# VHH binders against q9y6x5: the designs that were tried, part 320

Target 1, 379 residues: q9y6x5
Amino acid sequence: LPPKLLLVSFDGFRADYLKNYEFPHLQNFIKEGVLVEHVKNVFITKTFPNHYSIVTGLYEESHGIVANSMYDAVTKKHFSDSNDKDPFWWNEAVPIWVTNQLQENRSSAAAMWPGTDVPIHDTISSYFMNYNSSVSFEERLNNITMWLNNSNPPVTFATLYWEEPDASGHKYGPEDKENMSRVLKKIDDLIGDLVQRLKMLGLWENLNVIITSDHGMTQCSQDRLINLDSCIDHSYYTLIDLSPVAAILPKINRTEVYNKLKNCSPHMNVYLKEDIPNRFYYQHNDRIQPIILVADEGWTIVLNESSQKLGDHGYDNSLPSMHPFLAAHGPAFHKGYKHSTINIVDIYPMMCHILGLKPHPNNGTFGHTKCLLVDQWCI

## First folded at step 14 (VHH)

Design uf31 (framework vhh_8dlx_2)
Fold by ESMFold2-Fast, scan of step 14:
Structure uf31 (fold): chain B 379 residues (1-379), chain A 121 residues (1-121)
Amino acid sequence: as target 1 above (379 residues)
Amino acid sequence: EVQLVESGGGVVQPGRSLRLSCAASGFTFSRYAMHWVRQAPGKGLEWIGNIYHTDYTYYNPSLKSLVTISRDDSTNTLYLQMNSLRAEDTAIYYCARHYWGEARTSFFDYWGKGTLVTVSS
C-alpha cells in the first residue's frame, strides 16, 4: 500500500503565535507527532514564492516565482498573484505533485495550493479546485478526503490551502491580541475538524499529515511609511512591485535611478541587483528587477497615499516574525518530538522521501529533517 | 480622495455590443493596473480581466473571446468593450484599482459603485 501525505497550509501563521495563544487541537496533534518550532522561509517572505518553495525545494531565484507581482522584460508579460494561471510563470521548476504523478502510477489532489490549478510542464494535479476564496474550508476538506479515499490510481499526495490567519493579520496586525485570539481559535477548530474527518473516514492512522505555513506577520503603522514619491519622480521608472520589497525597472540610466533612491530613507535599503546580499539567494533570475528596495521590519513603502494595513510580511527572512512553523503526524513521523529549526526548502526532499519519490535537484538538505522521521538515524 | 465612476450601462438587445467606461480621479491613474469585475443577480463576483500600467492585458479565459479591456492614461479612463451580449451577461459591472498589498485575500483596494447592464429584448 503506497504511503500517503496531506500537506496543509494556513497562510501567514507566525511561529510564535503557538506560544502566545491557545491551540488545544493543534497541541493534541503535536503531542502525538512532531513540531519544528521555526521554519526559515525564503526571501522575499511572500505567499506565492514561499508556497512554491515548499513544493519544489528551491530558492525563488531558481523556481521563478520571485514575488507576488512580477514582470518579464522579454515577453512583456505581468504576473499577479490574484488571478494569473499562465504556465509561463511556473515552468522553471517541477513541483512535487507533478513528480508524484510522473514517477509512479499515482494521483495528486489539490484544494487551492498556489500553482495546482495550472498545467506545469504539461501536467496538472489529477484532482484540483480552481482558486476561489469564497469556498469554505469544509468544502475544500470534503473534496480532499473524497479524493484520498475514492481514487484510482490512488491519491498519494494531497494539498489543502487556507487564507487565514494572513487576511486577519493584515487587517488587524499581529499585536491585536483580541482579534487575533478569535481568528486563531477558529483555525484551531478547523484543525480539530480536519483530524475528526480523517478519523471518521479511517484515514488518520495511515495518512501522513503536515501542517505548516509560508511566512509570519509583523505589525505596521501609519507612523512607519516611506513615501517613494518623495525619493524619485515616477517618470524615471516603471514600478513592478511595491511593499515591503519594491521592484524598480528604470526608464533612464540605472545608476542615475539608484543615486536618486539611495539614502532617501534610513528605514529602506536600496540595492542594485548584483549587490543584493548573497544570503537572500535573490539575484540569479531575469524576473528580479535591476533595482530592489527592501524596507525595514514594520515599515511600508507607499505612493503618496496612506496604508490601511496593520500587518505585513515580505521582509528579511532572518526575522523571527517572518518565520512559520511545521507540525506533522503520521506513520513516517516520531511521536512527541520537538525540533528547533529547518529551512523551508528542506520540506520538499523530506516529502519526497516519505512518498518514495526521487527528488528533482533542489536547495534543501534531507539531513536537516532526518530526526523527524522514524526510519532515519539522527546524525 | 480616490474615486472610480463607471458609466455606459443600460438595457441592450441580445447580440449587440456595449462599451463601458470608468473615470478615475484622486490618484496617478497611469501607475496602477485596473480591473473589471461583474456580479450577476443572485450570483457571486466574477473577475473579467485587467490591464497593467504597461498596457499588458490578462483576461478570464472563459471571457477572453468576448471582451476587450483598454485604457487612456491621458483622460484617466478605463474601458470594457463587450461583444455578442447574451442574457447571462446581465450584471452590475465594477471598475476596481489593483491592490499592491496582499495576496489571495484582497485583489482591489478601491471599487466603483458599479453600472447595471441588462440584456433583454
Scores: ipSAE 0.716, ipTM 0.869, lowest interface PAE 1.3, mean pLDDT 92

Design uf32 (framework vhh_8dlx_2)
Fold by ESMFold2-Fast, scan of step 14:
Structure uf32 (fold): chain B 379 residues (1-379), chain A 121 residues (1-121)
Amino acid sequence: as target 1 above (379 residues)
Amino acid sequence: EVQLVESGGGVVQPGRSLRLSCAASGFTFSRYAMHWVRQAPGKGLEWIGNIYHTDTTYYNPSLKSLVTISRDDSTNTLYLQMNSLRAEDTAIYYCARHYWGEARTSFFDYWGKGTLVTVSS
């Protein structure tokens, strides 16, 4: 029988939450499975880029989803959460559900993972839900479990996405213990519901389940703002993305725009595209704008106004506050094993191995995840 | 403070056209994408379309032949032109400011209070 895998994402689940709050259901899941304490995500540490990196094993410059807000100057197309359905944006990579459907006779199922409601290389997830934030976790779970049990060809890869704790992290900030405690307890209860549903349906013992996230969260403040309008007049550039990574398309000479920005704030770094640090792997794509501004952790770039955000992400991927975790349970995984760190791009080749798929060329290293797997040697 | 004020709503007969306006203040209007969203009685929110600061427009595919979105950055005004109005277009129409660089938390960071359009004979 082919192995099956359910990949679950709780958006914005900072790894550090695990040590600062109680998660009885998640702890029971980990006790009989594996925990990776930190996952080093890709830059920029944003939702769409990192969700696509998880399922492609590629850096953002390689898979083409380089931000939550993108612009292509040749076609004049824009990308955002409200207009993310154009295959043009997603076709620079092949996500795992496409590979799963094209190798052997297999189906994929998706409850709102970014990209799963878009035909990519003329292939859409066999079963999917169009994105709608109003749909409950329970309804998403009901559809996924129905498809896992009642599909021909069989669903072997399924994804489930949930918007919390990211939405509350932005609203309250990660330092709001009262509000974050309530939100995280609710998420732990949802994990309990997930496990109970899988057990009730007879799926639990034979299904591989990965619970992970795309990024963390850091505390912001109205006392930590960088006003771009104090640095440069808006007539000199087109703004493509704002904060905490600003994407600047100059309307005048690039060097002149750079010179106006480079010393404006001690709390942001200003890069010409070719000077972006190599460690970010954020340079070799036409969707990356000619000038990139990177705010320091906890600083918000604004356009002559106050910010309502008390929490944010998108910052340098070396920051522990930007890191999610990964927990997994199932026949492919050891029981009671803890691992310190993997790269988010390593998840893809690991998932391909579990499913018996040949991975597309990718930036992950299978060796980094070998210690998690029962069929591998951990030296 | 950021303010968005919709206007131009009212009672209109089926088959006619109507143009809504949204007056923006308190922010650099020319640097934001702007959206139109509607809510029919007893229904959820329906996205109509948006216009970027580069003047590129996107529309809900079910509405694209019936609406046109435009902007005037010199007067900080967003427009929605609606043609061939039908009873099902009866709704409160909202303008909303695009939320920079966010996904899955909210599409918009500021909304107007809305303007009511009633399509009735």
Scores: ipSAE 0.762, ipTM 0.895, lowest interface PAE 0.9, mean pLDDT 93

Design uf33 (framework vhh_8dlx_2)
Fold by ESMFold2-Fast, scan of step 14:
Formats: structure tokens, C-alpha cells, sequence
Structure uf33 (fold): chain B 379 residues (1-379), chain A 121 residues (1-121)
């Protein structure tokens, strides 16, 4: 019987939500499984970059999805979530569903994980849903569980993506306890629905399930704005991405643009590409623009206007507010084990091990996740 | 503050062409990608296409041969040229401002109230 894995993402689920709110269904899941309290994501701490890092085990500079908004000056191509279907953007890495289908003649299934509705290296997930935010969690769950029962060839890797609590985190801010409590209770109920559905279908005891997220969320404010137009005239550069990491493509000399920006705000760091801190692993890709601006936690970069965001992410990946968690249950995992921290790139080689796949070269370290697994010597 | 005002809609016969306009105000238009979106009666929103501030254009594949998007940054105006109009093109047409850096939560941060196009003989 080949091993099966379901990877579930709740977008923007900050790790410390687990300590500040009640999650009875998630706690029951963890009680007989494992919990990693913090997952150190990759920089920048945004949705598309981190979702692709989870399934490739690569830093953003290596897999090529370096932001939610990208521009390639040679081809004149743009990337955003409204036009993310060009394989050009995704072809710098091989995600796990492609490896699963090509190495073992197995099937993959996807309910809206970023990249799964795009052919990557001429391979698309065997079963998938085109991204549509209006499709309910229930419909996504119905499709994924139906596909997990397909046997020719068997679906061994499945993904399920949900937009909350990220959408509400942006709208209300993570410190709005009334609204966030409602949203997080609903997510816990969805986790309960997921577990109950898998039990009813006889899948629960033999399926490995990972519940994780791509990033956290931090509180923003109208009192914490950086007006880029106060720093530099817009005629000197092309803006590729704005906040909290601005991607600047100079129209004049790069040093001149840098000098206009470098002392504009005490709440923003300005980097020439080659001066980006090594710890970010955010330098070695042509899609990373010549100058990047990194706002301090909770600060929003704006273009001479107010911001309606009460929460945001994209900030320094060393910040605990940017960290998601990872919980897992199934035959591959210990029961009742708690681990402090792993890197988000470590998830990929762990998943390859569970599925019996040979991982492509990656930035993860299998040793970091060994203590989660029953078939590994931890010490 | 930020405003987008669509115009140019009306009743048009099948097979004819129509150009819609969107007048933008309250922001530096030349720095944003802009989108056209439509909603037919009783249907959901359908993305038509967008144009970036670098003049790169992207279209819904089902509509690509039937529409052209353009912009005039000197007048802060976005255009949608529609050719060979069909009864199924009857919809309210919206222009929308691109939202930077967000994924899966919102594709647009501002849009207008729309302009109605009715394709009927």
C-alpha cells in the first residue's frame, strides 16, 4: 500500500494564535500527532514565495518566485496573482507533485495550492482545481477526498489551500480579538470537518496529514506609514512591488536612486541588491530588483495615500510574528511530540522521505525534522 | 479620494464594436497596473485583462481575440476596445486598480461602479 500525504495550508496562520485562542479540533489532532511551534519561513514572508518554498525546499532566490509581484526586464513579463499562469515563472524549480508523478508513476491532487493549476516542466497536477476564491472549503475538501480514493495510478500526494486567516488578518489586523476569534473558531471547525470526513471515508488511520501555513501577520496602523513619494520622485524609477518590501527598478543611475532613498525613513532599510543581508538568501536571482526597501515590522510603504490594511506580512523572517506553525498526524509521525522550530525549506525533504521520493537538490536539512518521524533515529 | 469612473456603455447591436473608458483620479495613474472585469446578469465576476504601467498586457484567453486594452497616462484614462460583440457580452463592465504585493486576499484595491453594455438587436 503506497504511503499517502495530504498537505493543508491555512494562509496567514500566525504561530502564536495557537496560544491566544482555543482550537479544540486542532488540539485533538496534535494530541495524537506532532506540533512544530514555529516554522521559520523564507524572505520575503509572502504567500506565493513561501507556498513554493514548502513544496520545493528552496529559498526564493533559487526557486524563482521571489515576490507576489515580479517583473522580468528581458522578456517584459509581469507576475501577479491575477496573471500567475505562465510556466516561465514557476520553471526554476521542481515542486513535489511533479516529482511524485514523474519518479513513481503516481498521481497528485490539488485543491488550489499556488502553482498547482500551472504546468511546470510540462507537468500539471493529475487532478486540480483552477484557482477561484469563491469556491467553498467544503467543495475543496469534497474534491480532494474523492481524488485520494483514485487508484489508477493512485493519488499519493494531495494539497488543500484556504485563504483564511490571511484575508481577515489583513482586513481587521491580528490584534482585533473579536473578529479574529470568530475567524479562527471557523478555521478550527473546518479542521474538525476535515478530520471527520477522512474518518468517515476510512482514510484517517493510513493517511499522513500536515497542517501548516506560509507566514504569520503583524498589526499595521495609519500612524506607521512611509510615504515613498516623500523620498524620491516617481519619474526616477519603475515600481515592481510596494509593501512591506518595495522592489525598485531605476530609470536613472542606480547609485543616484539609492542616495535619494537611503536616509528617507528611520523605519525602512534600503539595500542595493548585493548588500541585501546574506541571512535572507535573497540575492541570486534576476527577478530580484536592483534596489529593495524593507519596512520595519508594522510599517507600510505607501504612494502618497492612506492604507486600509490593519494587518500585513512580508517582513523580516526572523520576526516571530511572521512565523507559521506545523502540525501533523499519521503513520509516519510520532504521537504527542512537540518540537520548537524548523525551517520552512525543511518540509520538502521530510515530505519526500514520507512518500519514498528522491528529493531534488534543496536547501532543507532532513536532520531538522527527524524527531517528528517514527522511522528515524532522532538522537 | 481614489475614484474610477467607467463610461461608454449602452445598447449595441450584435457584431458591432464598442470602446469603454475609465477615468482615474486621486492617485498617480501611471504607476499602477489597471484591470477590466465584467459581470453578466446572474453570473460571477469575469476577469477580462490588465495593462501594466510598463505597457505589458494580459488577457483572459477566452476573450483575447475580441478585446484590446490600452491606456493614456497623460489623461489618466484606461480603455477597453471590444469587437464582434455577442449577446453573451451583455454585462456591467468595471475598471479596477491593481493591488500590489497581495495574493489570494484581493486582486484589486479600488474599482468603479461600472458601465452597462447591452448587446441586443
Amino acid sequence: as target 1 above (379 residues)
Amino acid sequence: EVQLVESGGGVVQPGRSLRLSCAASGFTFSRYAMHWVRQAPGKGLEWIGNIYHTDSKYYNPSLKSLVTISRDDSTNTLYLQMNSLRAEDTAIYYCARHYWGEARTSFFDYWGKGTLVTVSS
Scores: ipSAE 0.743, ipTM 0.886, lowest interface PAE 1.1, mean pLDDT 93

Design uf34 (framework vhh_8dlx_2)
Fold by ESMFold2-Fast, scan of step 14:
Structure uf34 (fold): chain B 379 residues (1-379), chain A 121 residues (1-121)
Amino acid sequence: as target 1 above (379 residues)
Amino acid sequence: EVQLVESGGGVVQPGRSLRLSCAASGFTFSRYAMHWVRQAPGKGLEWIGNIYHTDSIYYNPSLKSLVTISRDDSTNTLYLQMNSLRAEDTAIYYCARHYWGEARTSFFDYWGKGTLVTVSS
């Protein structure tokens, strides 16, 4: 029987929530599995970019999903949450479900992981659900477990995506202990339901399960706004993405736009594309705009209005508030092992190893995750 | 204060055309993509399409041949042109502002109150 893996994402699950709230079900999962306390995600620390980095092992400049909002000036195509189905945006990399399907007579299954409802290199997940936020966690779990149990060729790689705690993190902010406590308790209960369902169906003992997230969350405020319209008139540029990383496409000379922006706010860094810090690995892609603005943690870039957001992400990936965690359980993983930090791009080669797949060239380092695995020497 | 106000709805006979308007105020309209969404009686929300500030337009594939979306940034107005109206196009039509940079949390941050279109003979 080939090894099987279920990859679960709870969007916006900040790593330090584990220290500030109680998670009895997740703690039981970790006790018999592994915990990576911090996962250093890729820049920018946003949903679509980081979800695609998890399943490709690539920096955003390499896989091409460089933001939640993108524009290609040549084709005049836009990418956003509402317009994410064009293969054009996803074809610069090969995600693990495609690798899984192409190397063996194996199937993949997906409950709403970003990109799984798009044919990528003419290959779509064998079983998938079109994205619909109104579909319950229970229904997503029912479909995934059915596909894991009743498929020919066998489903060996499955994904499950859930929008919380990101939605509540934006609405209430991560410092709202009352509301965040309620939301995080519900997530812990969903983890309990997941484990119980897998046990009931006889899948638990032979299935590898990874629970992770794409980014964290930081507190925002009406007192920490940067009004872009006070820096530069809109007639000088086309705005492609706003906050906390603004993507600017100049309508006039790039240097002239840069000079109007460069000293506008002490809480925002302004970069010409070639001057973006090398540590971000955010430069070598045509979808990265000629000028990028990066707000300081907790600051929101606005267009002459207030912001309703009490929490946000997208900030510098060196910030601990932007980091998710990774927990895993199953025959491939040690029991009761805690690890401090890995890079989010390291998840892909680790998953390929578990599934017996040859990884496509990637930015991950297998050595960073080998201490999690029972079949590896941890040195 | 962000406000979106739809207008142009009413009773219309099958096969006819109708243009809806959405008047936006309280924000920099020219910097946002704008959406049209509808809800038929007893049914869920159905996305019609959106138009970006770059004038790139996207449609629900099921509706693409029947509708045209346009905008006028000088008057902060979004339009939906509907042709060959059918009884099944009876719905409340909503204008919505695109949410910048967020994914999987919400497609929109502000909605209008809607305008009712009834297609009846």
Scores: ipSAE 0.772, ipTM 0.903, lowest interface PAE 0.9, mean pLDDT 93

Design uf35 (framework vhh_8dlx_2)
Fold by ESMFold2-Fast, scan of step 14:
Structure uf35 (fold): chain B 379 residues (1-379), chain A 121 residues (1-121)
Amino acid sequence: as target 1 above (379 residues)
Amino acid sequence: EVQLVESGGGVVQPGRSLRLSCAASGFTFSRYAMHWVRQAPGKGLEWIGNIYHTDSEYYNPSLKSLVTISRDDSTNTLYLQMNSLRAEDTAIYYCARHYWGEARTSFFDYWGKGTLVTVSS
């Protein structure tokens, strides 16, 4: 029987929430499994880019989902979460569910993971739910567990996505202990429901389960705003993405736009595309605009108006506040092992190993995850 | 103060056409993508489509043959043209401003109060 893997994402689950709040159900999961305390995500630290990096093992410049808001000047196409179903945006990489279906004659199942309701290289997840934020966690879980037990060819790779704690992180900010405590307790209860459901269905002992996230969250404030309209008149450029990473497409000479922006705020770095720091791996893709603005942690770029966001992400991926965690349990994983840090791109080759798939070329390093796995030698 | 005001709703016979308008104020309209969303009685929100500040249009595939979205940046107005109206098109229709760069938490940062369209014979 082929090995099985369920990959679960709680959007915006900052790693240090584990140290500042109580998670009895997640703690029980980790006690009999593994914990990676910090996952260093890819830049920019946004939902679509990092979710696609998890399942491709590639930096954003390589997989092509370089932001939550993108524009292709040649085709005149726009990308956002309201119009994310054009395969054009997703076709620069091969996600693990496509590899799973094509290499091994196995099925994949998906409850709302970004990209799973899109045919990528003419292949869509065997079982999937079209994205709808109103669908409960319980309904997503019911569908995933049904597909794991009742599929031919068998479902060997399944994904489950949940929007919290990201939505509440934006609304309340991560420093609102009262509201965040309530939200995180609810998430822990959902993890308890997940484990209980898998046990009741006889799936728990033979299923590998990874619980992770795409990014963290940092506190924002009305006192930390950068008004872009104070820097440059809007007639000089087309705005493709705003905050905390602004993507600028000049309507005039690029150097002239750069010169108007470069010293506008002490809390924002302005880069010509070729000058973006190499450590970001955010340069070699046509969807990355000619000028990129990067706000300092906790600063919000605005267009001559206030921001209602008390929390945000998208900032420098070296910031611990931007890091998620990874917890895992199952026959492939050690029990009671803690690891300090991996890169988010390392998850893909580890998952390929667990499933017996040949990974596509990727930016992950399998050696970084070896100590998590029972079939690997760890010094 | 950002304001979006929908108009043009009312009672309309099946098979007829109707054009809705959304008047925007309090921001530079030409910089934002704009959306139309509807909610039928007892149902959830259904995204109809959007139009970007570059004039690129996107539609719900279930509605693409029945609707057209357009904008007039000189008057800060968004339009929804609906053709071949059916009883199931009865809903409150909302105009919404696109939320920059956010995924999976909210598509929109500002909404109008909506305009009711009732398709009845």
Scores: ipSAE 0.734, ipTM 0.880, lowest interface PAE 1.2, mean pLDDT 93

Design uf36 (framework vhh_8dlx_2)
Fold by ESMFold2-Fast, scan of step 14:
Structure uf36 (fold): chain B 379 residues (1-379), chain A 121 residues (1-121)
Amino acid sequence: as target 1 above (379 residues)
Amino acid sequence: EVQLVESGGGVVQPGRSLRLSCAASGFTFSRYAMHWVRQAPGKGLEWIGNIYHTDSTYYNPSLKSLVTISRDDSTNTLYLQMNSLRAEDTAIYYCARYYWGEARTSFFDYWGKGTLVTVSS
């Protein structure tokens, strides 16, 4: 019986929500499993980059999904959430479901995890759902559990993605306790439904389940805006991404564009690509634009208009507000163990170990996750 | 104030063509990607396609042979040309502005109120 793993992501689930709100179902899950209180994600702290880092163990500069909005000047191709199905964007890495399927008698299943509805190195997830935001959590869960029970070769790796609490985090901001309480209670109920469904189907005792997220959320304000149009005229550049990390493709001399931007706001750092801090691991990829602007936490870069966002992410990955958590339960994991911090790239080699897969070269460190696992020695 | 106003909807016979328009105001239209999205009765939102500020176009593969998206930056207008309409194309059609860097949970910051297209069986 090969080991099985279900990887679940709730988009934008900030780690400290666990300290400030009640999660009875998630706490019951953790009581019999493990909790990593903070996961240090990769820069930039955005949805597509971090979801791909989880399943490849690579920094964004290495796996090629460097933002939610990308542009390739040679091919004139654009990348965004509505046109994310071109293999061109995903082919710089090998995600775990591809590796899983290349090993003998193994299948993968996916309910809307970013990248699972495109062929990557000529391999698509054995079972998958095309992305559609209108599909309920219940329908995604029904398909995943059906595939886990009724597959040949057996599904050993499955993924499940849900858009909340990110959508509400943007709309209300993480400091709106009334609205966030309601949203987070609904998510906790979905976790309860997940556990109940797995128990009902006889999967719970033999399935490893990881619940995690790609990033957190920070409060924004109309009092914290950086108007890019007050810094530079839009005719001088092509804008590839805006906030809180602006990606600038100059139409004139790069140094002239840089000089117009560099002292425009005390709440924004302006980098030539080669000057981006090494700690970000965000430099060595052609999809990273010649000039990158990085706003300070809670500041929004705008184009001569107000922002409707009360919450946002994408900021410096050293910020605790940008960090998600990781909880896990199953035969591979200890029971009732808490760990303080891991890097998001560490999840991939841990998952490869659980599944008995040889990982592709990656930026994770298996030693960082050893204490979570029953078959490993922790010092 | 950002405004998007769809027009051109109505009752149309199966097999016919229809062109929808979206008039944009209150922002520099030429700097934004624009999208068309529809919602059929009792169904969720279905993405139709988009056009970038670089004029690159992308379509839902299920609809690509049936639709064409274009824009006129001089008049701040987005267009959706639909051909070979069927009863299943009956829906409210929305134009939407794509906000930079959004994905999955908030990829549109402004929507029109929609225009109803009814195709008889």
Scores: ipSAE 0.577, ipTM 0.792, lowest interface PAE 1.4, mean pLDDT 92

Design uf37 (framework vhh_8dlx_2)
Fold by ESMFold2-Fast, scan of step 14:
Structure uf37 (fold): chain B 379 residues (1-379), chain A 121 residues (1-121)
Amino acid sequence: as target 1 above (379 residues)
Amino acid sequence: EVQLVESGGGVVQPGRSLRLSCAASGFTFSRYAMHWVRQAPGKGLEWIGNIYHTDSTYYNPSLKSLVTISRDDSTNTLYLQMNSLRAEDTAIYYCARNYWGEARTSFFDYWGKGTLVTVSS
């Protein structure tokens, strides 16, 4: 009778959407479970970094997925969404599905969580789907529930990833209440489908389910652009990532590049790597470039052109607009409990506790999530 | 105005080679990674490969031995060389500009209208 956990991510689900829109299915889930109103994610507040932090409990400088776009100058390797399957990028940490398979005689299953279709330390999720955005939520759910019910050794850890509301958040912006209402209503319906499927299959009463996200979303505008080409000629550097955090690899003297950039815009902070604020925990990794530019909330860094994005993320992790939420239900969790805030790195040691796994060294604090759990005393 | 215009498609016999071109305008081409993507009749989009502004090239493993992607930054042109064409290679071929730092929503911010390649006797 080993404990089982399903971890679900809806990409780009900003925490305050819960207060501004109706979620009847999610609210019923929360009524019989727990809600963490804000999850303080890691910097930078992007998809791949934060998804990997959830399953490793590590800051980006420690797990090595420091952006959605990365470059290693020694090997000349690039990382992006189109070429994310090289284990080189993922091998600086051990995600929970690897620990689950190696530490216990158990299986893991994955429907498209970032990293699950990559062999990490020569271990790939026991059951997985190669990433394909065209695969419906229904098909992902069907595969996950099939594997949860029909596996030997048993699947004890499963992940399910969905691209919305991030795609629509970028397209419409989070302040477009008409379009976002439609998108979020559809997501709530998918949560209802998930719960009903688990009930029909006899999984609901004995399965721990976490619903969370990697980041939020903020409103952008054509009136809030920073033209990098007005600051510095492109021949002086190689651009590794652009917006809202630009990663600059100088082709000339680093100090000269820094001096051209440092006073270019009042809405952008320019950091030499060693001067990046300690609170970001974004310094001690070779994949972090020598100069980092950080745009203020809602500002977009561009290359002498307009931006099509009406919403974006990647900004300072202290911003509430960048925060997701966490909801959970199952035998490990209290019923009807609300908690204010946890750090995204705290999710990993909590999940290890639920599964009975010894966590790898991590940046999370188990004490922060104790009040969510029935087998813990939080007074 | 960013524009991508594919050319070089047409009807080609099985076993032959074909080179597609993509003419880029309205942006500094040499600063962007560029992609080739195709869509066969009744199927979803299939990523072929990309070439970075640092000259690194990546391919779909299923297609790696059959295609070569190259670029000429002096003429703002992206190329796709295809060898040993099969009936399965019948598709509309799209040129796309890389989306900076995005994951899971789209790899691309601008697309061409596509060029049709039909592999038939």
Scores: ipSAE 0.682, ipTM 0.859, lowest interface PAE 1.5, mean pLDDT 93

